VH-VL binders against Uncharacterized FAD-binding protein C1783.01. Designs and how they scored, part 8

Target 1, 263 residues: Uncharacterized FAD-binding protein C1783.01, of Schizosaccharomyces pombe (q9us28r162to424)
Amino acid sequence: YGIFAAPILDVRVLTNPGAVKRTYNLCLDISKYPLLEGKDWKIGGSFGIMPPNSDAEVLHLAHLLKIPQHELYVTKVLRTNGGRWPTIWGEDKPRCLYTSLYHIFKWCSDFISKPPTKSLIRLLAEHTLNPVEKSVLLALSDFRQDESYCRICTQSCVTLPDILEAFPSCHPPVDHLISALPQLMPRWYSISNDPSLANKRLEMAFTVQEYHSPNGQSRTGICTGFLEDLALAFLKARHDGSLANKKFTVPMFRGVQQNPFAK

## First folded at step 1 (VH-VL)

Design r04 (framework fv_remtolumab_arm2)
Fold by ESMFold2-Fast, scan of step 1:
Structure r04 (fold): chain C 263 residues (1-263), chain A 125 residues (1-125), chain B 107 residues (1-107)
Amino acid sequence: as target 1 above (263 residues)
Amino acid sequence: EVQLVQSGAEVKKPGSSVKVSCKASGGTFSDYAIGWVRQAPGQGLEWMGGIIPILGTADYAQKFQGRVTITADESTTTAYMELSGLTSDDTAVYYCARSLTYDFWSGYEDYMDVWGQGTTVTVSS
Amino acid sequence: EIVLTQSPDFQSVTPKEKVTITCRASQSIGSDLHWYQQKPDQPPKLLIKYASQSFSGVPSRFSGSGSGTDFTLTINGLEAEDAGTYYCHQSSRLPHTFGPGTKVDIK
């Protein structure tokens, strides 16, 4: 049993307005966590969170790849050879899985927290029709051009959508692209309280991580941004009196510091 | 808010099939499951099955295995329940209902908070 | 499958009296029990989720309690609009199952 959707019971803003960084406390309900009894739940312990890509980012990627929304949600049968290929992480046995492109992009693919690898950029270059655009992508994918890759992609925090927007003649086949996309990895957080079997509540604190896009726009880290969006939505629902009609959950698991889904 | 609108009443012959639709409006269709519950005249509620559209997985009550098929079309935000081999015992009001998903990987279905208006299916010769 | 049993089958009560409806599961379901109200010719309406959590807009006179196999729905001060059939529902294991219902009439 892998990931648990832990309901948010409470949100507190820990930093004052105008503080240098924004910090939040989340109180999570772990009363339904599978095998809660016998787990080592203690203050200072670690747990993982699996941050999804936002629906806005997934739809934007689909638009750039010219995938109609109806095709995005169609369930396909995928056969896995074991290992960390999509939908079921860390599976070592072949399985027949049912999933959609939406699910793969939202939960399984890291296309916003990391720049495309040189190998992925090479794939993009091979499907770029404009000779000038292709030459730029080929140069970025060159194994001898570490400085250019670092300066343009890593230091500027370039994402796959950024590249697709900058190179409009680039049209990679979706099946080749999903095979080359890196896997979304969990982020690790500390338990801030000492949960007991009688009080099945887990508390965590997080500080929003911010960086700048290639165009100078402010962006947030994938996990801290996701958590801030949930925290703000929860607070708005509480203020609006709609909290009882909405569910806010954090996809989490209790396990080792190293990725438990990674083979 | 999310609203579920079902197709109109149907009268069917024994041995035929019926396909009831349930169109969702408001909210993200993929963020929840759709369950199907029926109620025979003067009787209680009976769960038939449900589907989690984003996973494409449908689950059925054993009683209806082989006779019921639940599908979803995310592009039109519509869920369907098709019941075959109809008998007079299938005369009932059929409801679709939204069930919030709790756990993507386990396919866990929750309480049903939004219900369709119901579709009356009468099976008579 | 998990079988849910409700008692009583039927209850006729005077307005403003306390009504208690019980639901028993054939095996432990934790807190995965939900309560619905159904009025004639209408779909069910959610009242209580996860044994004890009130759904938005539900009057405070409705409350739920219990865990494991024994659950209770309480209406403290029945009003005229509360006449209807009450069902418990478990979401702990597939298939989902409902109790047979408790009909509440007002004198």
Scores: ipSAE 0.000, ipTM 0.398, lowest interface PAE 14.0, mean pLDDT 80

Design r05 (framework fv_remtolumab_arm2)
Fold by ESMFold2-Fast, scan of step 1:
Structure r05 (fold): chain C 263 residues (1-263), chain A 123 residues (1-123), chain B 107 residues (1-107)
Amino acid sequence: as target 1 above (263 residues)
Amino acid sequence: EVQLVQSGAEVKKPGSSVKVSCKASGGTFRSYAIGWVRQAPGQGLEWMGGITPIFGTADYAQKFQGRVTITADESTTTAYMELSGLTSDDTAVYYCARDRGYSSSWEGYFDLWGQGTTVTVSS
Amino acid sequence: EIVLTQSPDFQSVTPKEKVTITCRASQSIGSSLHWYQQKPDQPPKLLIKYASESFSGVPSRFSGSGSGTDFTLTINGLEAEDAGTYYCHQSDSLPYTFGPGTKVDIK
């Protein structure tokens, strides 16, 4: 049970130099996948990848929230009201997570791939001291202001760090913030080979997703960006002859693609 | 209706390992964390660690770090606690317990306990 | 780690007397304190959660109070079935810690 750290055995760049889109093939070692003998792996089947937020993204968020270095890594018990933490298995009941703020931000919180919800923006407004800043956040969170929310947050790809930077008088309590953050969900990929029990290798292909920040900087999708960083690091280590001392793994699990209408 | 059922008593030699199981029934496994608490004969309660089964996220008390491994198997709704490098000081009753909370606060309680597994370490 | 101390360590009382057990934390834990009862050869049972909230099915004679560092469990009118060891437990931070226990006997 749980998420398996699948070692990367090989990386291939599938797109030509200078192509508009970048596509990679990864070969993963599934020989040590828990309970492998009881599972059928086949071409066209699906598996999930749990993409973490990068350490840079987590540390930047912690800085904006003024979380001291020592506090970020202290293990706490997070109590949830169910539904959003974690929902990948269809769980909708109250629960506890034995974890640190670092772990919650890295593995459990989607503060990059989705804009803050209106309810999250409302929470931010309630903890904003500057009256002008507060009025802007209240307007964005208003039920009747869908056009402003869509234009400013959704279409401009605004993230929680972007809002915290734009509204420096906003200081939400970390506990309340975590309960309001969207859950980081797995991304689903197709098995591109037919891995037999004798040849325990899984192959997958992915294309990097790109978008622009509100100030025009290029950003990548959370999962495809994570996978590209791993792929490039693996290729560099192979070129430098340092693969023997480095470990590159993809956090994955065998499952069915989540679809409410698929049996 | 919901209960936690633990594996039977174990007698182990010093230096060996023991693996205790805790089978959850009636919807316990996906909704809550499972904690492990031990009690030496005639002594108080000591928290060892816990796991959130849905992702296999585990955490351990510093005293047991490196000796204890807590895992979960969702297909059988069973949590496990494996303790290695056993000494006579590890002779105790080992309990699994459901850790639940109903708020976004950083706190919780154990509302359901397994029956306990006696582990005796003797030469 | 947060250290919990309990007093008294042992108390022998007559039926229907009021029993008071105190738990003190080495630092503030808000209301993140819970009380358990354990009878010989049985697992602990939750009595009070979050300092003062009674768990379902627990007799009304059990009550809890306190916040910060000082907490109290009260049994108003001890019954014979209440003999056992009582433990406090803090969940403010990991590692979780328990008090050393208070043993209550009936004369």
Scores: ipSAE 0.000, ipTM 0.387, lowest interface PAE 18.0, mean pLDDT 80

Design r06 (framework fv_remtolumab_arm2)
Fold by ESMFold2-Fast, scan of step 1:
Structure r06 (fold): chain C 263 residues (1-263), chain A 121 residues (1-121), chain B 107 residues (1-107)
Amino acid sequence: as target 1 above (263 residues)
Amino acid sequence: EVQLVQSGAEVKKPGSSVKVSCKASGYTFSSYAIGWVRQAPGQGLEWMGGIIPMFGTADYAQKFQGRVTITADESTTTAYMELSGLTSDDTAVYYCARVPYGDYEFYFDYWGQGTTVTVSS
Amino acid sequence: EIVLTQSPDFQSVTPKEKVTITCRASQSIGDSLHWYQQKPDQPPKLLIKYASQSFSGVPSRFSGSGSGTDFTLTINGLEAEDAGTYYCHQYSSLPLTFGPGTKVDIK
């Protein structure tokens, strides 16, 4: 993929402050999008956004995994085992990635948008020291107990951090965990206007997706939460006059005419 | 139940084109890739290309570049393979097959029933 | 292009015998080698993924091994329903390629 950092030109709050749903309009600058002329930019068309995990979420996961901050940011060799990382079409040979745990957790791992799979929970159980905790995790990972998994994990919107917090004797090796974590995937949005040759502005609207954790705290969807945080930061910077000294960008792309093998 | 259902058999004249469909059901269409593989009578399997509906990106084997177009329609959960400039060498059974890309796995786990394309004068 | 070769081309065996099929890659592909079974007038079916991992629902008599360039599919105690053609497949680099196939028949 060719991911483009599209500058935010404007933000509008489309819903009243006390509304049940919060909806925003973003105006993005696509004037510098690569190969703009060859793409179908029109109302009703779609484009992808690659949402990162927030720094708060990454640091919280690192804390639960007992990873010191300095270790989190160190570039190190991470081995791949045949085709899963980082390319969708595989690799000629097992690869060694030179990257940081911070980068892997922020940009490459989905540990927030859905509950851990049964296979991931099984891995967690194998590295859980307390026999009572281990028994609970083994039960949740049991293929034949879909009802318990659905009720406890799916319906309660349980995340990997939630499980690590609830089972304090669970200490999975970081390398095994990274191999088991699903890849962060793009989300698709509709173009709300026809970008003209004169202004090259793309408009989009989004509604924040909200849900509640098992303990009742409010949570947002990974992409809509990311976009809301970005929108609110933009509005704050505009209000306090610091907008000229800050850059707000949305990591986006058009799939048409993109080649995943392009350098 | 995961199912890939392909369009029916076709008989084509040399120089024409054929468009084969593959309708997916029983899973989240956008979380999986679809590949196309053909098999000439009494011969082995040959990969033609594939598409990742979530990214809208298609890849093709060089042998078919310029003649094959692979597309996907998320609203109908259907993938298509169109092959132009047909010759007798294109007589084959054409299969679509699913790749569990969203699970970070890269193989063909479920296959369509196949579409027989016969090119004859 | 990675070329896959298989041996033997054809094997006729009695029921309950052990069948061994070899796949060799022209260059290293790690563990990105998969095995498919195709019965007459049917599409291929996945048996073994990533050289040694059984796909769900596949009988335990099927096993795979190997890494790099040399891979083996073993059927330990062939059953009548196992007659068919077996293909190895690499998903390491494009273009994706398949072996020429090994036909297994029952005596």
Scores: ipSAE 0.000, ipTM 0.393, lowest interface PAE 17.4, mean pLDDT 81

Design r07 (framework fv_remtolumab_arm2)
Fold by ESMFold2-Fast, scan of step 1:
Structure r07 (fold): chain C 263 residues (1-263), chain A 125 residues (1-125), chain B 107 residues (1-107)
Amino acid sequence: as target 1 above (263 residues)
Amino acid sequence: EVQLVQSGAEVKKPGSSVKVSCKASGGTFSSHAIGWVRQAPGQGLEWMGGIIPIYGTADYAQKFQGRVTITADESTTTAYMELSGLTSDDTAVYYCTRDTYYYGSGSYLDEFDYWGQGTTVTVSS
Amino acid sequence: EIVLTQSPDFQSVTPKEKVTITCRASQNIGSSLHWYQQKPDQPPKLLIKYASQSVSGVPSRFSGSGSGTDFTLTINGLEAEDAGTYYCHQSSSWPYTFGPGTKVDIK
């Protein structure tokens, strides 16, 4: 049916301060999940989470693309050409979407979990004015440059914003860029408890995925970073005594309803 | 802010079909479910179904399965509800509404039930 | 299907009095209950969401409370413009359902 905002009922930090990895347990309220008649949750089953890009990442990308903030939030018609993006489940039918660039970058576009593909880098090269910068991007997009691509982009965890910063003469048109960006995909988690209990609670554990940029900046995975931000905000609100006035939710869906990837 | 504007009143014969439109403006059309609720004269509210435009998927109350079709055209930001096999029991005011369901999460889920002005459908005997 | 029942079905009150409307669900729906006001010849309008959360543009005299199966809408100091029919609505489980309504008139 669709995506459900599951309220966070409790957060537990499972790792000690200073541990190499940070692990959390989230207790989610699924009493409000729109169930099909006769369907129940079960331990060992799977569910999906749709992680958004952070507002900071979206605003940073918009800045690099020279998009004014007022234009970022304006609702406008965005045409798809039958490619997989920005349809939610790889639907290949051409569409016109009536939405904002903010929505597309926040919820529909994966520009930070993987390095840009060679095809995307080729698009960037075509819109790069400096000949030296253009030659570097063309070389990286060359199918014969697997070693350079792997070392520079994959192993160094380079993102689209990283490339736009490194190549300041690169100015791709936003509509061409959107057509080339991969779809933001759900991440799958296992149900750790029996949620058929009277309280209708779903428990999950996750470990924050961390890596470092070429410049030594600490980065987290999109979904685990998003979940950690929610967990920390929840814990802060609990400490501050403001939990009663706040709602923290995880955007999730039952696997049975959202999985065919038709055709 | 958000506005839902519906098509005008209809008078239909038993056994025919009716197609009501709901044009949305202000806010994000694709990311919110558009629902349909009807109200027979002097009666309460009855949910018929809804569609999430970005998914292209519709869901229906069992009572209307096989008779109702809900569609959306993202290019015109318009949702449609078509009801076939009309009888006098289908005489009602039909409302479109924007549900809390949202692709993603968070800030949009707490905006619930913007309503259209209603479309009166009368089935003549 | 979750059945919602409302009480009372009708209430006539003097202006500035306190009005209490209850909604009971046939099974636990957590806090996924919403309240609407419908005035004659108008579509319903959202008053309270998720049992107790305020809605922008709705006067502070309207408040909601409850969880699980028992919910209450309170109008603290009824005004003449508050005459209408009030409906509860659950979004906990498909299909979504509404209560039968409570009509509130001014004496």
Scores: ipSAE 0.000, ipTM 0.379, lowest interface PAE 15.7, mean pLDDT 77

Design r08 (framework fv_remtolumab_arm2)
Fold by ESMFold2-Fast, scan of step 1:
Structure r08 (fold): chain C 263 residues (1-263), chain A 121 residues (1-121), chain B 107 residues (1-107)
Amino acid sequence: as target 1 above (263 residues)
Amino acid sequence: EVQLVQSGAEVKKPGSSVKVSCKASGGTFSTYAIGWVRQAPGQGLEWMGGIIPIFGKADYAQKFQGRVTITADESTTTAYMELSGLTSDDTAVYYCARHEDYSSGWYFDYWGQGTTVTVSS
Amino acid sequence: EIVLTQSPDFQSVTPKEKVTITCRASQSIGRSLHWYQQKPDQPPKLLIKYASQSFSGVPSRFSGSGSGTDFTLTINGLEAEDAGTYYCHQSESLPFTFGPGTKVDIK
């Protein structure tokens, strides 16, 4: 209960080289999952994976926000002042958290899987100095105009980094941005074996989700992209004999947990 | 006043490891960080890595990844740098230096006296 | 990795003259540049932090300026005690890097 770093024991490529879609099977070690009691896992059951944003995406966002790389990794005390904040696990009472901007962007913030909300675009507009750029962002954030938002942002798969690149006079303060970013949500996967019959080894299959950016660049889904990167890194380490010196884990939790950040 | 005192000079054989200590005193050490910088004879300064002791977070320069380990003991305000797989190219003076505050002061405000490490056979 | 270059690499000057040392970064580092003085067989000492802020106890003849990629350390009226090697250091991104140094001798 809680998020568990499940070691990867094996990786199999299920699709032939050059296939239109790429599918993988992961074998995970759940023998040390804290609440495993022989009956916790069943074939056809579900479990959650908490996908991080890729380091490349986090560093790109930091670059667009003019955050120095060393400052990105500095541990700071984050004080919650009440209310619900998606990037701070919906806290309703004041508390202190020890975290870094890197951790917040990598594990807590969803700035890639969906277009920015109208409220986030409104925040961006308030910190945009060019009046023409500002008017465009204000129009996109207008609650009465869903057509423009849907066409430009939703159907074109626009991300926060895309908007920051397209509107160069937009310079939101990092602290305001963090408060407005939506929380990264778990993705759910089916158990493809019976771990109680397989020495507490859980098997899962996944197919990589691909889409195109507004500029035509190929992108992968947050969770399937993360899992493919792990799978390929594991296979490379096996091939070059360095597997014993590296640790590959999947951040996961049992499927009955609705919100892994809620106590 | 702030003072960083390092362990004494070492003479090591190729292939061995060396562990240098750096004891901090005389100031406030609640939010500080310690960096390690080396200097080969007649050469310039090279950053190896650093640690924020309060959180146990260490960072390393890519060149030294896998060979250097930086640790700290908050109870004695002492930082350590261990370098393994020594070669003649590792002959240098090794300095520890303090960052005043890990969130705002990334300059090196005070430096240790240096530890000479000689790698010879 | 951010590469810092310094010029000149060596300067021999008469006491009381003005010395100018430049540091150039391979990419923008804002104002995250710091200057150190190192005398023979001694550790470096901080002179200027964040491009232009004098560290406590540093003589007023030392000053720094610049932002982005181009930075300058100036010594107005060099004294005999100022002989040494001067290094710039960037703290904008990991790994932290130093310039190759500028050696200043007195004639």
Scores: ipSAE 0.000, ipTM 0.369, lowest interface PAE 20.9, mean pLDDT 81

Design r09 (framework fv_remtolumab_arm2)
Fold by ESMFold2-Fast, scan of step 1:
Structure r09 (fold): chain C 263 residues (1-263), chain A 124 residues (1-124), chain B 107 residues (1-107)
Amino acid sequence: as target 1 above (263 residues)
Amino acid sequence: EVQLVQSGAEVKKPGSSVKVSCKASGDTFSSYAIGWVRQAPGQGLEWMGGIIPIFGSADYAQKFQGRVTITADESTTTAYMELSGLTSDDTAVYYCARELYDILTGYSHAFDIWGQGTTVTVSS
Amino acid sequence: EIVLTQSPDFQSVTPKEKVTITCRASQSIGSALHWYQQKPDQPPKLLIKYASQSDSGVPSRFSGSGSGTDFTLTINGLEAEDAGTYYCHQSSNLPYTFGPGTKVDIK
């Protein structure tokens, strides 16, 4: 794989906890990162982070889809008929994948960072039993209803779990759903130090992004929320003296304005 | 100047619960964690637990596990200690106290600033 | 659980005399021991942290020493305002624990 689990060496809180925005600095160990011959890390360069969905969000989605706990973790064979799958970046040829629904939802599917597309909402409508619920979803999926889609889905930051909660008669088949879910994409960060000749530390800063859902819940961005959870867990382990018993890593890769799985 | 201001005295019946507040004035939760310490009349100090607001998790002394809940609200800079299943043995002055926090140098676990105390009396 | 013991339990002292209070831990706590003064009907006040570091505004007559299991608080030249109960506190391990206290009265 092209993704490296970079150990967290240090965490700094850059803003007062009472500030409007929360900003953190992470110091990562890249001493064991596989470097290409003749290439160096440079200040101002970029790297990608692959943010997983939280276990809480994955379990919540599984609950809404009525997937039993034992079924969620079972390795299954997924076949393609020449189409692309969310777990295969840039792959167009038919193949078999051996994976679990847990893995697909955690690492490969973006069901929280963007509102469902009109095509996904159309799929949900086709599997909705209540006529009133179905008519609302069909209206939202209509290309002529941009104002309603923008107001209800985009401006209100609606997610797939939100729709499944709001439309309880909607029961999409899981295999159809995973084929329609967007691929979870890396987020790009700037290198804030020059590690190329030093102690092979990479420093990065990030500010937590926050959104409000239609039901008033505050949500964090998928990558910044993931990084904040790691930062807070690291700080707690340092405070508790349990840091040596725990491992904190950031899934990252070196980029030159490209995904390691892209052309 | 940072000051911790606690809620007023309470008289409770056995079997009830009490929730004591501790508001930080003059500063934010950025520089500290909050501990709760009680003192029965004429007795010594007993640590109940504490919370680091930015982590959102609390630690409790085993004696109070299952009866005490410590929380913090960053928007109001207020910490809370709720004790359930009250008995006459819970009659005490309850203090909140600050543990210094410096992310660069680590935490100081000494209690450098104390609230004025909240008297809780459990009687029939 | 780390148990802290203090001696003496009570001491009545003439002004300007030297007062020594000891605190012993049931196991090694490094330097993670703190000293507090409590006056009647008042909250405790931090005097010394991490065995020997004076808190801001604490008079120079108060000093602390020790490491491991044996710790000492010294008041060199007791003043009338120093009457109160003195507690040690360990922060090496959870749960945090306090000593039983030493009451100091002025003659």
Scores: ipSAE 0.000, ipTM 0.365, lowest interface PAE 24.1, mean pLDDT 79

Design r10 (framework fv_remtolumab_arm2)
Fold by ESMFold2-Fast, scan of step 1:
Structure r10 (fold): chain C 263 residues (1-263), chain A 121 residues (1-121), chain B 107 residues (1-107)
Amino acid sequence: as target 1 above (263 residues)
Amino acid sequence: EVQLVQSGAEVKKPGSSVKVSCKASGGTFSSYTIGWVRQAPGQGLEWMGGIIPLFGTADYAQKFQGRVTITADESTTTAYMELSGLTSDDTAVYYCARGSTVTYEYWFDPWGQGTTVTVSS
Amino acid sequence: EIVLTQSPDFQSVTPKEKVTITCRASQSIGSHLHWYQQKPDQPPKLLIKYASQSFSGVPSRFSGSGSGTDFTLTINGLEAEDAGTYYCHQSNALPYTFGPGTKVDIK
């Protein structure tokens, strides 16, 4: 296990200004990656990127859950059984993880990339105090309401924070919520060059995914949005001449490496 | 396809200012980075500055700071270079050239045809 | 600022000879170096971008190489039409700078 922080060596914008879609090329330094002779370090091979939730999104979720700032950053002992809980060890035996709610929300929880499952909505309904709000959440979680769920949650790209904002009497216990949230999964990218022998550099291209919230706000895909923010910051630093004073890295691992988050 | 067309030759007196225009055509809906490069008779190329619309700022070579102003009007796709406090050392051909907005840097293509500025008494 | 130096200053060559022009940067510029050809009374013409990428329509006899601080432009089999002045240009850091030029004559 291990997420490698690959330094960004270069960024190129591949699409014309004002194009409908934005596409970027990143050149990453993998010279210090462990086990460089891995079979997947070749053109056409794949690697994973572990996109974090933004600090703004984590703080917004904490605010909606009424988690005090001092509680958010406190390191707590969390026991793992190699099951659905995130782990950085990849072990199959019980182990204690020392982590904070901030780290769980940032690196280990997917509350943005897809709508809450019906089972998660059911849990939210059970902790909703207003009878009207509760009845709406119960209806959305009902397996017989596929059309309403699809229209409201899937087609409108509803996220967990969106639901918590829309149903202000919903106050799920944080421990129950964390147990029900899906794990943040890596996104897979193709290697555009052969880095194993030639130059110890990995090239990748990505196209930014965009959608709109129920309120009409523009949103980007979790991984492509994260990568675009890094790319734009790198390009600005290069323009300003401040690149030598800044470090930009992509959290990644090769395709044969085990996912750091146990299922 | 994209072409840069510059304003005509200028003859100026010492102490005056000159404003050279550079109109981009064949790509009116795209923003461009526009650099300005001059060349004195028999001398090499000298970068004066440029404007990168994506960042909203103009950059200048230290030698010209305080005397040069580079602006762009995106509605007419025209860039301008104004040089003040002219002396005989400013006699040169002034070129505009399009840089890449895609990489936020300049490899220069295409180039304008050049504008000859002569400073004489 | 980043200073670019070119060698040689001047070179007179016969057709079909190999011409090598060197550009050295005062500090590392990665691959952000571009090569231009200028003929008398004409604007410069882009030949090679990012050290080694040939620009569209440029004859295959022109090639570029190098990275960091040392760069080379090679003309493999000089033609009479290649007479002109060659400039390197760095776009890695502001202010952008040009080399002093290398004049290539046919004789």
Scores: ipSAE 0.000, ipTM 0.373, lowest interface PAE 20.0, mean pLDDT 78

